# Designs tried in a protein design chat: VH-VL binders against CheF taxis protein family member MJ1615. Part 4

Target 1, 255 residues: CheF taxis protein family member MJ1615, of Methanocaldococcus jannaschii (q59010)
Amino acid sequence: MIDKSSEIARFSGKGILITPKTLEKPLLKWEKLEIILYKDKIVFEFVDKTIEVGVEDIEDVGAELPKKVIDIAKSTLEDITYHSSIIIKSKEFGNVMVGFAPETSIYGKAPIDNFLRKLFYILLNKKEVKILYNAGENSENTKWENGFLTFIKKRIKDGLVTKIEYRLVVEILDNEDSKIYDIFSNIKDVEIEEKDVDGEIEPVLKILQVKDGKDIISYLYTKDKKVRLFILRYMVILLDYKYIGILRYLQETVE

## First folded at step 4 (VH-VL; framework fv_acimtamig)

Design b25 (from a3 with heavy chain S57Y)
Fold by ESMFold2-Fast, scan of step 4:
Structure b25 (fold): chain C 255 residues (1-255), chain A 123 residues (1-123), chain B 106 residues (1-106)
Amino acid sequence: as target 1 above (255 residues)
Amino acid sequence: QVQLVQSGAEVKKPGESLKVSCKASGYTFTSYYMHWVRQAPGQGLEWMGIINPSGGYTSYAQKFQGRVTMTRDTSTSTVYMELSSLRSEDTAVYYCARGWTEYSYDLYYFDYWGQGTLVTVSS
Amino acid sequence: SYVLTQPSSVSVAPGQTATISCGGHNIGSKSVHWYQQRPGQSPVLVIYDDSERPSGIPERFSGSNSGNTATLTISGTQAMDEADYYCQVWDSYTYVFGGGTKLTVL
């Protein structure tokens, strides 16, 4: 038989469990943590407890750690130069944040980003979207195309070896032929704007790209608000697109 | 094009310290990590640690923590590995190896290796 | 600590296919790299990221990785392929090597 519990990714390092209640504890500290990602769930193994949730209960990725938690690391001489967080839904405590950091800073952000790349794949792959590609400011009679978020494998030559890059794209199916829109490269600006989506006014991502010296404006809609949040976190964390529109939206909409 | 040239063979006594060098050429020295891997006679490969030549940051295997020190000199594109409190069990060929890891990729492997430095520790 | 298990030796006749296994718990979730070491020489990277070949490595070398086993396959084995082969993964801020497999071509 095929192994039902196939592990997709693992993060080893130090972590801290953050809730309003744990923030009041005098001995709250960073401790050993393993994070194990499966297709349908994520498991946080601390030395004295294990927390397991379905991936549908992941609420946010990469939110800023509270200053008190950063101060605890400084006072206990824990190196958290590179760190991230995952927020999960708890029925008893509301949202629970797990802060985590690599055991060593020698690899920079790589251990975090490699884990998060697999996590974003689980959170974003095959999610339904509507796209309005290359729409000018004066275009009012353009129809939205239905599609899916997916990742494509790109091979980049580097000396004797070929590096593999997985890029998020929008895939449109037309009689089983795929059409790919790359709207996540060469980005000049991103903001959230209200726009008419099939007769209803909805918040959409407005993405401005520069291709061959020309400005291309595209709009991306997701019905699930968490998918929109995950796209924005993916762009900031893994693509390093820290535009004011994204940052403002994250500060206003997310704790 | 790419070359990693190590210092010559050494004979040491128990309790002494060892310092091996590895001079890199044919690429941008600060763009790649450098590792040290040893191999005892007739045995397998054992990872000792890693250095980032750009910042000088290091990380060592638990077994060698407290005995090993890795440094670099960017003006000569050279990495050094020092091992203290030598024992007969430290007799091995010591290799430097170029490692690759990049922000956007998950590739932790060794693409080029030095020729090796034989170190014999005997009384 | 993570452990990679390889057979100590594999024998094959010239022109036949050699397979070298590398066992590890859920190794299919990791990137596996393979090194060839001829007697008295430095290791040489022959496969990286499970199945990719560096420039200069013959096409008869291939790799796969799924479940609990990664495999290095050498088709049309030649006398010059006689060497020790090591698999390697990254786990928990360390680099883990298998114990090595001696390939004999006879």
Scores: ipSAE 0.013, ipTM 0.595, lowest interface PAE 7.3, mean pLDDT 86

Design b26 (from a3 with heavy chain S57T)
Fold by ESMFold2-Fast, scan of step 4:
Structure b26 (fold): chain C 255 residues (1-255), chain A 123 residues (1-123), chain B 106 residues (1-106)
Amino acid sequence: as target 1 above (255 residues)
Amino acid sequence: QVQLVQSGAEVKKPGESLKVSCKASGYTFTSYYMHWVRQAPGQGLEWMGIINPSGGTTSYAQKFQGRVTMTRDTSTSTVYMELSSLRSEDTAVYYCARGWTEYSYDLYYFDYWGQGTLVTVSS
Amino acid sequence: SYVLTQPSSVSVAPGQTATISCGGHNIGSKSVHWYQQRPGQSPVLVIYDDSERPSGIPERFSGSNSGNTATLTISGTQAMDEADYYCQVWDSYTYVFGGGTKLTVL
């Protein structure tokens, strides 16, 4: 089955494998790397080593590279102006980080972002959530709706062509029709807070949007804490929403 | 409104250098990348390289690395492509083509093309 | 190096549907763009991002992309559609074109 998996996305560039052992070495090197994403696995092809893990063993995306790794790139004149990371679960070393950067910086962050859009699709699509939509402090709405994360096609006009974005939304199946909540656009603020979710106090995403001059506050719960982490990474990396609440949560979660 | 106007046809001898211009109008010159693509007679399209007019940063196809140079003049909204050490195999129509500067959404295509510059290299 | 494979020629009668294929390893994971080039003219973008039409391109032009094959479809083909058609993808910091397909409308 695995041998018949179709490639979903590929990243070509340079990378570095960061384990507890490599951080202790005097020399770390950025080397040629290909990252190949399939529906059920991700493969890291270095020059002399191939690492393959199931997508369920991806622990984090976009975490900060250690200073030593950045300093080595600077000292060896490797251009890592645009870079990212993927953390995977290893039986031998615990969490292992793969840092990666494009072969050339002329395309900016695009080679990274295009790969990460496909990766976030795999990590987030069809994941179960609970949502309290438009449930501000003065709202009487206390009943969570069950749904799942999905991506919709969004069109943005630009002269002759229309650029196509695939945007994360929450979908609720409601009798004869599905209902879409777009809570990841026009965001004014995001924070994580404790809230009652069907009788238990749980951490939830609190998202404040402004639509047609009105504030809309929604709460999003994910049972899988990694899904919550991936949503926050997606928002910071691909949507450029760098709110203090998100940044604090990511800092606390990494530790 | 968007228009890319290239310099006229040229005849060159092997060993000479070629410099083709592409003047842009109808849009903000520094907001889009410019590419050079060539086509030998009766053959397909071949990408040569890309320039960011904002900073002048370039990247070239491996086949042309060391022989091609791309530059721009922001005051005239003009991009130049210079190819050195010409060979008969360099006989082609050379096109400039506009590309998107925001490639984060897989916008790796050419939306407007110049009229082409025929370059003949013969002894 | 990534390679795109197109048939050299396709012939179709006026009013019939023309189908032009573009083969590439896992091309379904890439965005495919299509250009039309009439004799003596510059290429014109007719399809971008697999299936989107630029302003001014007739609705009879459509595209698809899955697995190892992308396809440009021209329904109700007209004499004016006679041209060379090129598919294109971005791969590893380079722009890759197919070899081109000459569409003849008989």
Scores: ipSAE 0.497, ipTM 0.773, lowest interface PAE 2.6, mean pLDDT 88

Design b28 (from a3 with heavy chain G99S)
Fold by ESMFold2-Fast, scan of step 4:
Structure b28 (fold): chain C 255 residues (1-255), chain A 123 residues (1-123), chain B 106 residues (1-106)
Amino acid sequence: as target 1 above (255 residues)
Amino acid sequence: QVQLVQSGAEVKKPGESLKVSCKASGYTFTSYYMHWVRQAPGQGLEWMGIINPSGGSTSYAQKFQGRVTMTRDTSTSTVYMELSSLRSEDTAVYYCARSWTEYSYDLYYFDYWGQGTLVTVSS
Amino acid sequence: SYVLTQPSSVSVAPGQTATISCGGHNIGSKSVHWYQQRPGQSPVLVIYDDSERPSGIPERFSGSNSGNTATLTISGTQAMDEADYYCQVWDSYTYVFGGGTKLTVL
């Protein structure tokens, strides 16, 4: 059998398993947690149990923790200033939320963001999309292009070192050549709009960018609803694009 | 030009406390973490802990928890490392070293180091 | 606790290629950084993020990282490259150094 020991990322810190049953327990508490990401699965190692699910069973990333869970951390003096969550479909528990936070707040949100960068790579890379690039009111572009989400390596010089930044982009394969649309940088606004996609009315991402003082409006469609959710979570969490339209959509669509 | 300048060599007796300083210049002091790394004579590098000069938050290696204290003074752009209950095995060169505050996996490294402070613990 | 294993010493003739290994469990999933320490001097960053060189570090220095082994390679080794070399990773909110490798050019 193919060697399955290909760890992509690891998060070490404290965590809490949230289900209707555990949320009602008087001794529910934050405890030691290791999260280990592989190409095809994610593993949550608590002190007394291990939960393993395929990446296809990841339902959401970065949803708000219940107030009771925040209050537990305050009462037990656990520092969860920076925290996140992953919702999974578990064979044992159904849909469950795993809340997690770094052991220390000294590193800010960076330990979470570093783990989530690798997770979003697994969840978004090579996912099929349709894009209508630069198709605002003053554009005549009405043709959807088929493509894929991918990440490109961007090098940013900072003094003696060059930082590597991985950027989400849309790639269109045109015969032997690829064409890249960067629609996730210099964003002025994002909303979800119902739009005609090849004869069917579908919810699409409407992304407004500013490039050289000019507005560029693009529309992005994903057949898989979870891919759209993951894109929105990626934008809010890792790109810090916390626009009201996105946040309202996430509350209404995810509950 | 980034510089980290440490205090001079120290000679201590067992049971005493050590306090080493590291003065930063050439960059925004509160925008980078500062670390302390020591090296016993003829031995390798050993990480002791980290301080965020902005808020003063610290995190220490388990081995030093309870014996080490890191502080900073933003008005002088200086970090301090205090090690208590000294023993002969604490004889080492103590380095301060800088790292970035915004983490990616690319940023978990030390780009600038102080010149080192030799601390000798003997009777 | 995470452990990085380096050979204690490596010897090469001037102009030859020196290879210094850094072994660690699934180290290929981590970013490896390398430091050079000449006698009586502070460590100097020579490779970061597995294979990147800081400004001022000669092209002779290169790095790789895959599986359970990261490697620092110094081509056309010169007498000035005599030093101790340390690999370093970040693991579980701590910074882990290898034991160091003494490179001798003779």
Scores: ipSAE 0.012, ipTM 0.610, lowest interface PAE 8.4, mean pLDDT 86

Design b29 (from a3 with heavy chain G99E)
Fold by ESMFold2-Fast, scan of step 4:
Structure b29 (fold): chain C 255 residues (1-255), chain A 123 residues (1-123), chain B 106 residues (1-106)
Amino acid sequence: as target 1 above (255 residues)
Amino acid sequence: QVQLVQSGAEVKKPGESLKVSCKASGYTFTSYYMHWVRQAPGQGLEWMGIINPSGGSTSYAQKFQGRVTMTRDTSTSTVYMELSSLRSEDTAVYYCAREWTEYSYDLYYFDYWGQGTLVTVSS
Amino acid sequence: SYVLTQPSSVSVAPGQTATISCGGHNIGSKSVHWYQQRPGQSPVLVIYDDSERPSGIPERFSGSNSGNTATLTISGTQAMDEADYYCQVWDSYTYVFGGGTKLTVL
């Protein structure tokens, strides 16, 4: 076991392990579950078993539980209002879904979102991307820049309290100077389209922002398709962006 | 500015029930969770429970389950805490406190507190 | 159940730096908040999210949190800082307070 002082985040609540065989039998029971996130791995502690996988074996995050699982859970034990899921690659069963829900509904989705923000940080921070920033009509920008995804802290004042907002951005390292592109705020529309990336046609994320009344269109490419998936899950789950292009892509590619 | 104004001091006998109010002003009442925290004379702070003023859902500390009830009235921006079957050990100052929540960071802290209500339980 | 441990009292001379510790298993993975309670008054938030100061709290208040110990530091301590100080975390749907530390400025 990893030293607990290296623990990044912890979720305590109810959980269920979902395999194809579990879905065939309507004998689902929500159990006590603790999820512990470390830099290199994630651990799922059920009462009678512990499942441990490397973060590289996380396949999907935050997808809603299948309707059949929700219906069975409601009919057997209780009504599950707020829930989420993590899909992992298991040595024994292949892809396995771990559904989880808070112990109490008092906070709504907050306990889930707090855990997922730490998880998305692990999944997205320092991942390589290519960006074509501000490449809409009348733009001369036709050259892709190499960079990384990162999170920066922003302080917001509300009355007597100053709170912190973490913001996903693209960082370009030019010699000794870093250049930051904020393409995930003030979003008007998002879709996936095919575009020429360094001589090859690739699917890219097209983001339309509005800043000071002006439209800014940027394109984001990731070689690792899971990074693109995690960006879209982050936008839907934590930023509440429900653009049809994102939702259609997630439905067709993963769900 | 934000204010939380609580009802006045009370003297109770063992076996009676206590009901304390906390009237909120200066902010959107349904946008922030409200807590009750008590403090026995010379002792530390003890969390009793939480209420969501929007939906009225509650969660109580295990020690108080079965004895505490929290409610709210959205028309008057007031939360209530009722504690039954009082014992001398329930002698304390009872505070209401507003929770600042930030979903990004596990930032569950109390940014504003009521002035407190002293409750003395004695025979 | 999760437990936060504070020293019962700390004494400093006026103008000196006071440090108040808050011990908890893996507390460095949690967000720690600090409250000041002067005699006969309600608690007041002085530090949130380990090290952030609310508007109106003097610059001499600071905080840190690492490993198994969070610390509240008060530099240039004044008589008006005499109070009980409480650390607080959230753990498994429970709000946990430390036992409190009485700061005396002599």
Scores: ipSAE 0.005, ipTM 0.530, lowest interface PAE 11.1, mean pLDDT 83

Design b31 (from a3 with heavy chain W100F)
Fold by ESMFold2-Fast, scan of step 4:
Structure b31 (fold): chain C 255 residues (1-255), chain A 123 residues (1-123), chain B 106 residues (1-106)
Amino acid sequence: as target 1 above (255 residues)
Amino acid sequence: QVQLVQSGAEVKKPGESLKVSCKASGYTFTSYYMHWVRQAPGQGLEWMGIINPSGGSTSYAQKFQGRVTMTRDTSTSTVYMELSSLRSEDTAVYYCARGFTEYSYDLYYFDYWGQGTLVTVSS
Amino acid sequence: SYVLTQPSSVSVAPGQTATISCGGHNIGSKSVHWYQQRPGQSPVLVIYDDSERPSGIPERFSGSNSGNTATLTISGTQAMDEADYYCQVWDSYTYVFGGGTKLTVL
């Protein structure tokens, strides 16, 4: 009956723990790894060590692995065609990156993406946002609406079965009625722009969509900077918006 | 209309090899994985392995590793399962079954099955 | 390796509710799929992702999954529902089936 003790998702494969000291060494090895996600925490079980952190200590998801780490796998004939990473804040190690890859490439990216869908749900669901929907150059909409991120169940018919997709949206609660803004579909471009949010100039996501041949521009503010990062990672990894200009921003802001 | 049509029943002697075919139609052959599952008389379902028809990559259940080989022919939309060093315990109905590979939450179930191929291994 | 446990047989009278269990360690954290197999026929997917029903499968079929037990429920059971039922999960790059349950409607 206690959700906190229940395992939400598990990834089984191979992984590597990357710290500043690890990158100084000539020998790096990919080892057996289990990643176990709970509502409140994430656990990385290596053969010789276990790392456990609260989900609030997850700093990034899907950052690019260092070239040295990729080269070592290729040199040892390990197949890491499909791989990803999670950056965590650890008391023992400071900020560290856990690279991980499936045991076999036969399932393509699916084992990674299935795990990351559950992870992004934990990281993004119910996070508070402010939105200025359809507020382009000629729009009269200047009032920010308070809301939160949520996922809606979408049914897509696929032969014998109906495929279920959970899609990120913005939900506004107004006098017990909810209003949904889908700003993460049919995206043409995404930028970060400085904008006046309730009297303070803040960086916000500027999302350009095309619906029925018309441009819709919306602005999304998140108080927590990590939520903005997780939204961008979600879009790149799970929605495959890899040609959006924001990819350069993600690459350049990683130290 | 998705269909998986398998080759006909076979009778084999111990030590021989078996090759079963599964011809797919009604969908894009290279967009879905194909699995092989067997069922011994009066017993349950047992997964044997998986093949990606697009690249030809395979993965086999530990029990069959070294005896099973899965291949495909994209020109005929056909998957093959070859099992060597046959034993009496290999007597079973062999099924091919389609697995989801589309971007989705759970891709690890079988939506369409072939009609099955009965293989009898007897001395 | 991961093991799914099903009762070998379940009997129910016509019109009554049949319940078939599938036991596994922490199975509630996995997606459970159910297959129906009539004698001499191929398996047919009746429930996927714990509780979702494919098109063409009657509404009397439902599923649940929590803790260490997943359950297939058939309400208003009919003679045509007589079959073997198998649960299935994915674990550690393998596909694991339960031993199967023979449902008898008498």
Scores: ipSAE 0.275, ipTM 0.697, lowest interface PAE 5.6, mean pLDDT 86

Design b32 (from a3 with heavy chain W100H)
Fold by ESMFold2-Fast, scan of step 4:
Structure b32 (fold): chain C 255 residues (1-255), chain A 123 residues (1-123), chain B 106 residues (1-106)
Amino acid sequence: as target 1 above (255 residues)
Amino acid sequence: QVQLVQSGAEVKKPGESLKVSCKASGYTFTSYYMHWVRQAPGQGLEWMGIINPSGGSTSYAQKFQGRVTMTRDTSTSTVYMELSSLRSEDTAVYYCARGHTEYSYDLYYFDYWGQGTLVTVSS
Amino acid sequence: SYVLTQPSSVSVAPGQTATISCGGHNIGSKSVHWYQQRPGQSPVLVIYDDSERPSGIPERFSGSNSGNTATLTISGTQAMDEADYYCQVWDSYTYVFGGGTKLTVL
């Protein structure tokens, strides 16, 4: 009512609504689905119902689908070779999962990844963080810097064209200039570690990069636990960083 | 450096089948998708379908489902487009056009085009 | 199905700026690509991803895309720019072309 912003992104394909109640239904099936992303909300249009939530009620992206819904696709001959999910918060039923898959597999993950790239921008851009950059074993750096997550435009040459890639970075604002820390490229390992953050022990992301043959260890703290989850999902899904520490955290912490 | 060279013009009768070839050179054949786009005389461009030369998988525009078949030969870096049950409305210039396999960045455009193959379907 | 609408023709005098529109529902949320086709020749990519130029395309070619309209702009139009221009988007697993605009330089 207040502001019907234009669409940021749209996903067309097939989907399935997953709740404890729908998992018990004998005729649960994959159906036509449109997902429409706006700046402030996300809308799931099924054939016979529409679900609308604010982006602040998005709880997870890219969680594993239950075996039952994979089996349903196999039994109904629905191609879900490439698929993803979005978990949203419902006042009535708690967390609700929407599984979705593109209409055709020829484009691989692209229809999903293009939609999720826009979604992660909405979920991560301008989120506040604290960073302890280049604080390895022989470093005395213990001072956290306040900043935010943002995306920078990178140009990658490909024949006659230059493809545009938006890369997640940490930006520190100084009165005169901004400082950018690229901690999400050239990653060798990622894990969650307890660390002293301004006098309190908090879980933080420990990111090990290799730059010019040298190891760089940085720690990233997010006040909002969902932001940390979204960073990890972004890294696994869009950057293809499938380190054991990340996968273990997602398996053990997110249900 | 990149070249897409198509087979020569053809004249067909209604009900016959058409098979056009497109030979690629100057790049790694299996690293890019190939598309077929046609253009009827005095009309606009119309997408027909896509083939992944690496695995041979295909996807066709709804209008051509059941009539078009796209194939490739990796040993000769050549793609083929076969259109059956020809009608006079199939008279057109048929183009092959290269597309990117890495669609993760909205790379849904055609950077190189073949010279076109004129196909006339008449009496 | 998704439809792109272009004017059938646009005329400009040499040295003037030509603008070619491409209308589509919420096209600003899509990536728009533009092709130039001279008579008897194959299409040539002149703009991709709304506003990017391929190597070899003159700086006088530019593009924009917002709301329901994408625009190809040719500044300082020359006789050699006479051609048909097509906009193109990807929508729901298909590639959609506009009807084409014939640019004439008087």
Scores: ipSAE 0.479, ipTM 0.775, lowest interface PAE 3.1, mean pLDDT 88

Design b33 (from a3 with heavy chain W100E)
Fold by ESMFold2-Fast, scan of step 4:
Structure b33 (fold): chain C 255 residues (1-255), chain A 123 residues (1-123), chain B 106 residues (1-106)
Amino acid sequence: as target 1 above (255 residues)
Amino acid sequence: QVQLVQSGAEVKKPGESLKVSCKASGYTFTSYYMHWVRQAPGQGLEWMGIINPSGGSTSYAQKFQGRVTMTRDTSTSTVYMELSSLRSEDTAVYYCARGETEYSYDLYYFDYWGQGTLVTVSS
Amino acid sequence: SYVLTQPSSVSVAPGQTATISCGGHNIGSKSVHWYQQRPGQSPVLVIYDDSERPSGIPERFSGSNSGNTATLTISGTQAMDEADYYCQVWDSYTYVFGGGTKLTVL
């Protein structure tokens, strides 16, 4: 790589390539890995090979590593206290999982989380959604609004320090009247349910929030099933919302 | 072609230390893991630990943690197993055994074994 | 600690089929490997990954693994098959061996 200024994010550490049981056997050993994220592609640089795919071929982020891969690290004394994974679509092998971990656990999960924040930005920003905001059982609201996912910059004062936080939200554009629906904060529960979306029964995210002592129930639909998966992974990994509804969905339909 | 040749039989007293060697030939030494497995007289097989000859990293069975040390010398294609604070219960045949480093997800087995080293621990 | 259970002994007449069981909780979800050890000799891998034979192992050796029991089958048993047989799995950061089965061919 000559021009590194085009990089969105980079992860340096160790990794393991997990292929389906095909003509090639998986590698036993965790080895040096660089992951480089660009706007339109992701590159995995191992010592003796480089794998490059378009971001549209990313299938999953943060899936649990197989027990045998964890056992390999334990048997070879590789420190994978903090780890994650990315699943990509390969023409030759089908879905391929890349497990990765920082070289040292000294910095906790920050190296992983910093990389994944940039990756989720690429995977979720400007994706189209339909939303029913504040549409609980006592509401007659049955009309879906068209919008898109975006990230907004928030400045928060914490004592003598000012912190910058980027938050995932739903934005509705109506000329000069843009509406922002923050449905990813103060979450009390999340479920996946079948619901009528403009005449068709579709799986939707049902998000329960508490604001000013009131329950707010919203429904979120994404046409792209991978966008729904990425939202759920984002919520579990970066927002720490590990609700039973999310975990059951991931177990039954993905993992 | 593949051969694992171990050092000869030893007689030790309780409290002493044991060091067994295993010399590999017929393959690329750093491309395969090496395990140590022991067998007390008339008893079954017991796994002791693993060493990666490439980097020298090791992992030991909990029962032997703190007493066992595994090392290697890449210039002689030899692995070593040291066991300290010997007891009469450590009387056994000690085997080195080769493990695959590239395999399908389901494979954790020992494909070639050394001839064994008989160690007798008695007062 | 995960435990593998084998019968201590099995006897068969020459030319008959011997079966050696290896019991373990949900062993069908694990890969089972089998070793033959003749008296005074090192173990020899005879079956790996439940049912695969290494080069040089006769076709009369076969294996299966389902539910809570893995089985080593030796058809047309010969006097030379008289040995101890051990099953082995990987479980939670360690290698686990069964207690061994002595096969007698008489």
Scores: ipSAE 0.000, ipTM 0.389, lowest interface PAE 19.1, mean pLDDT 83

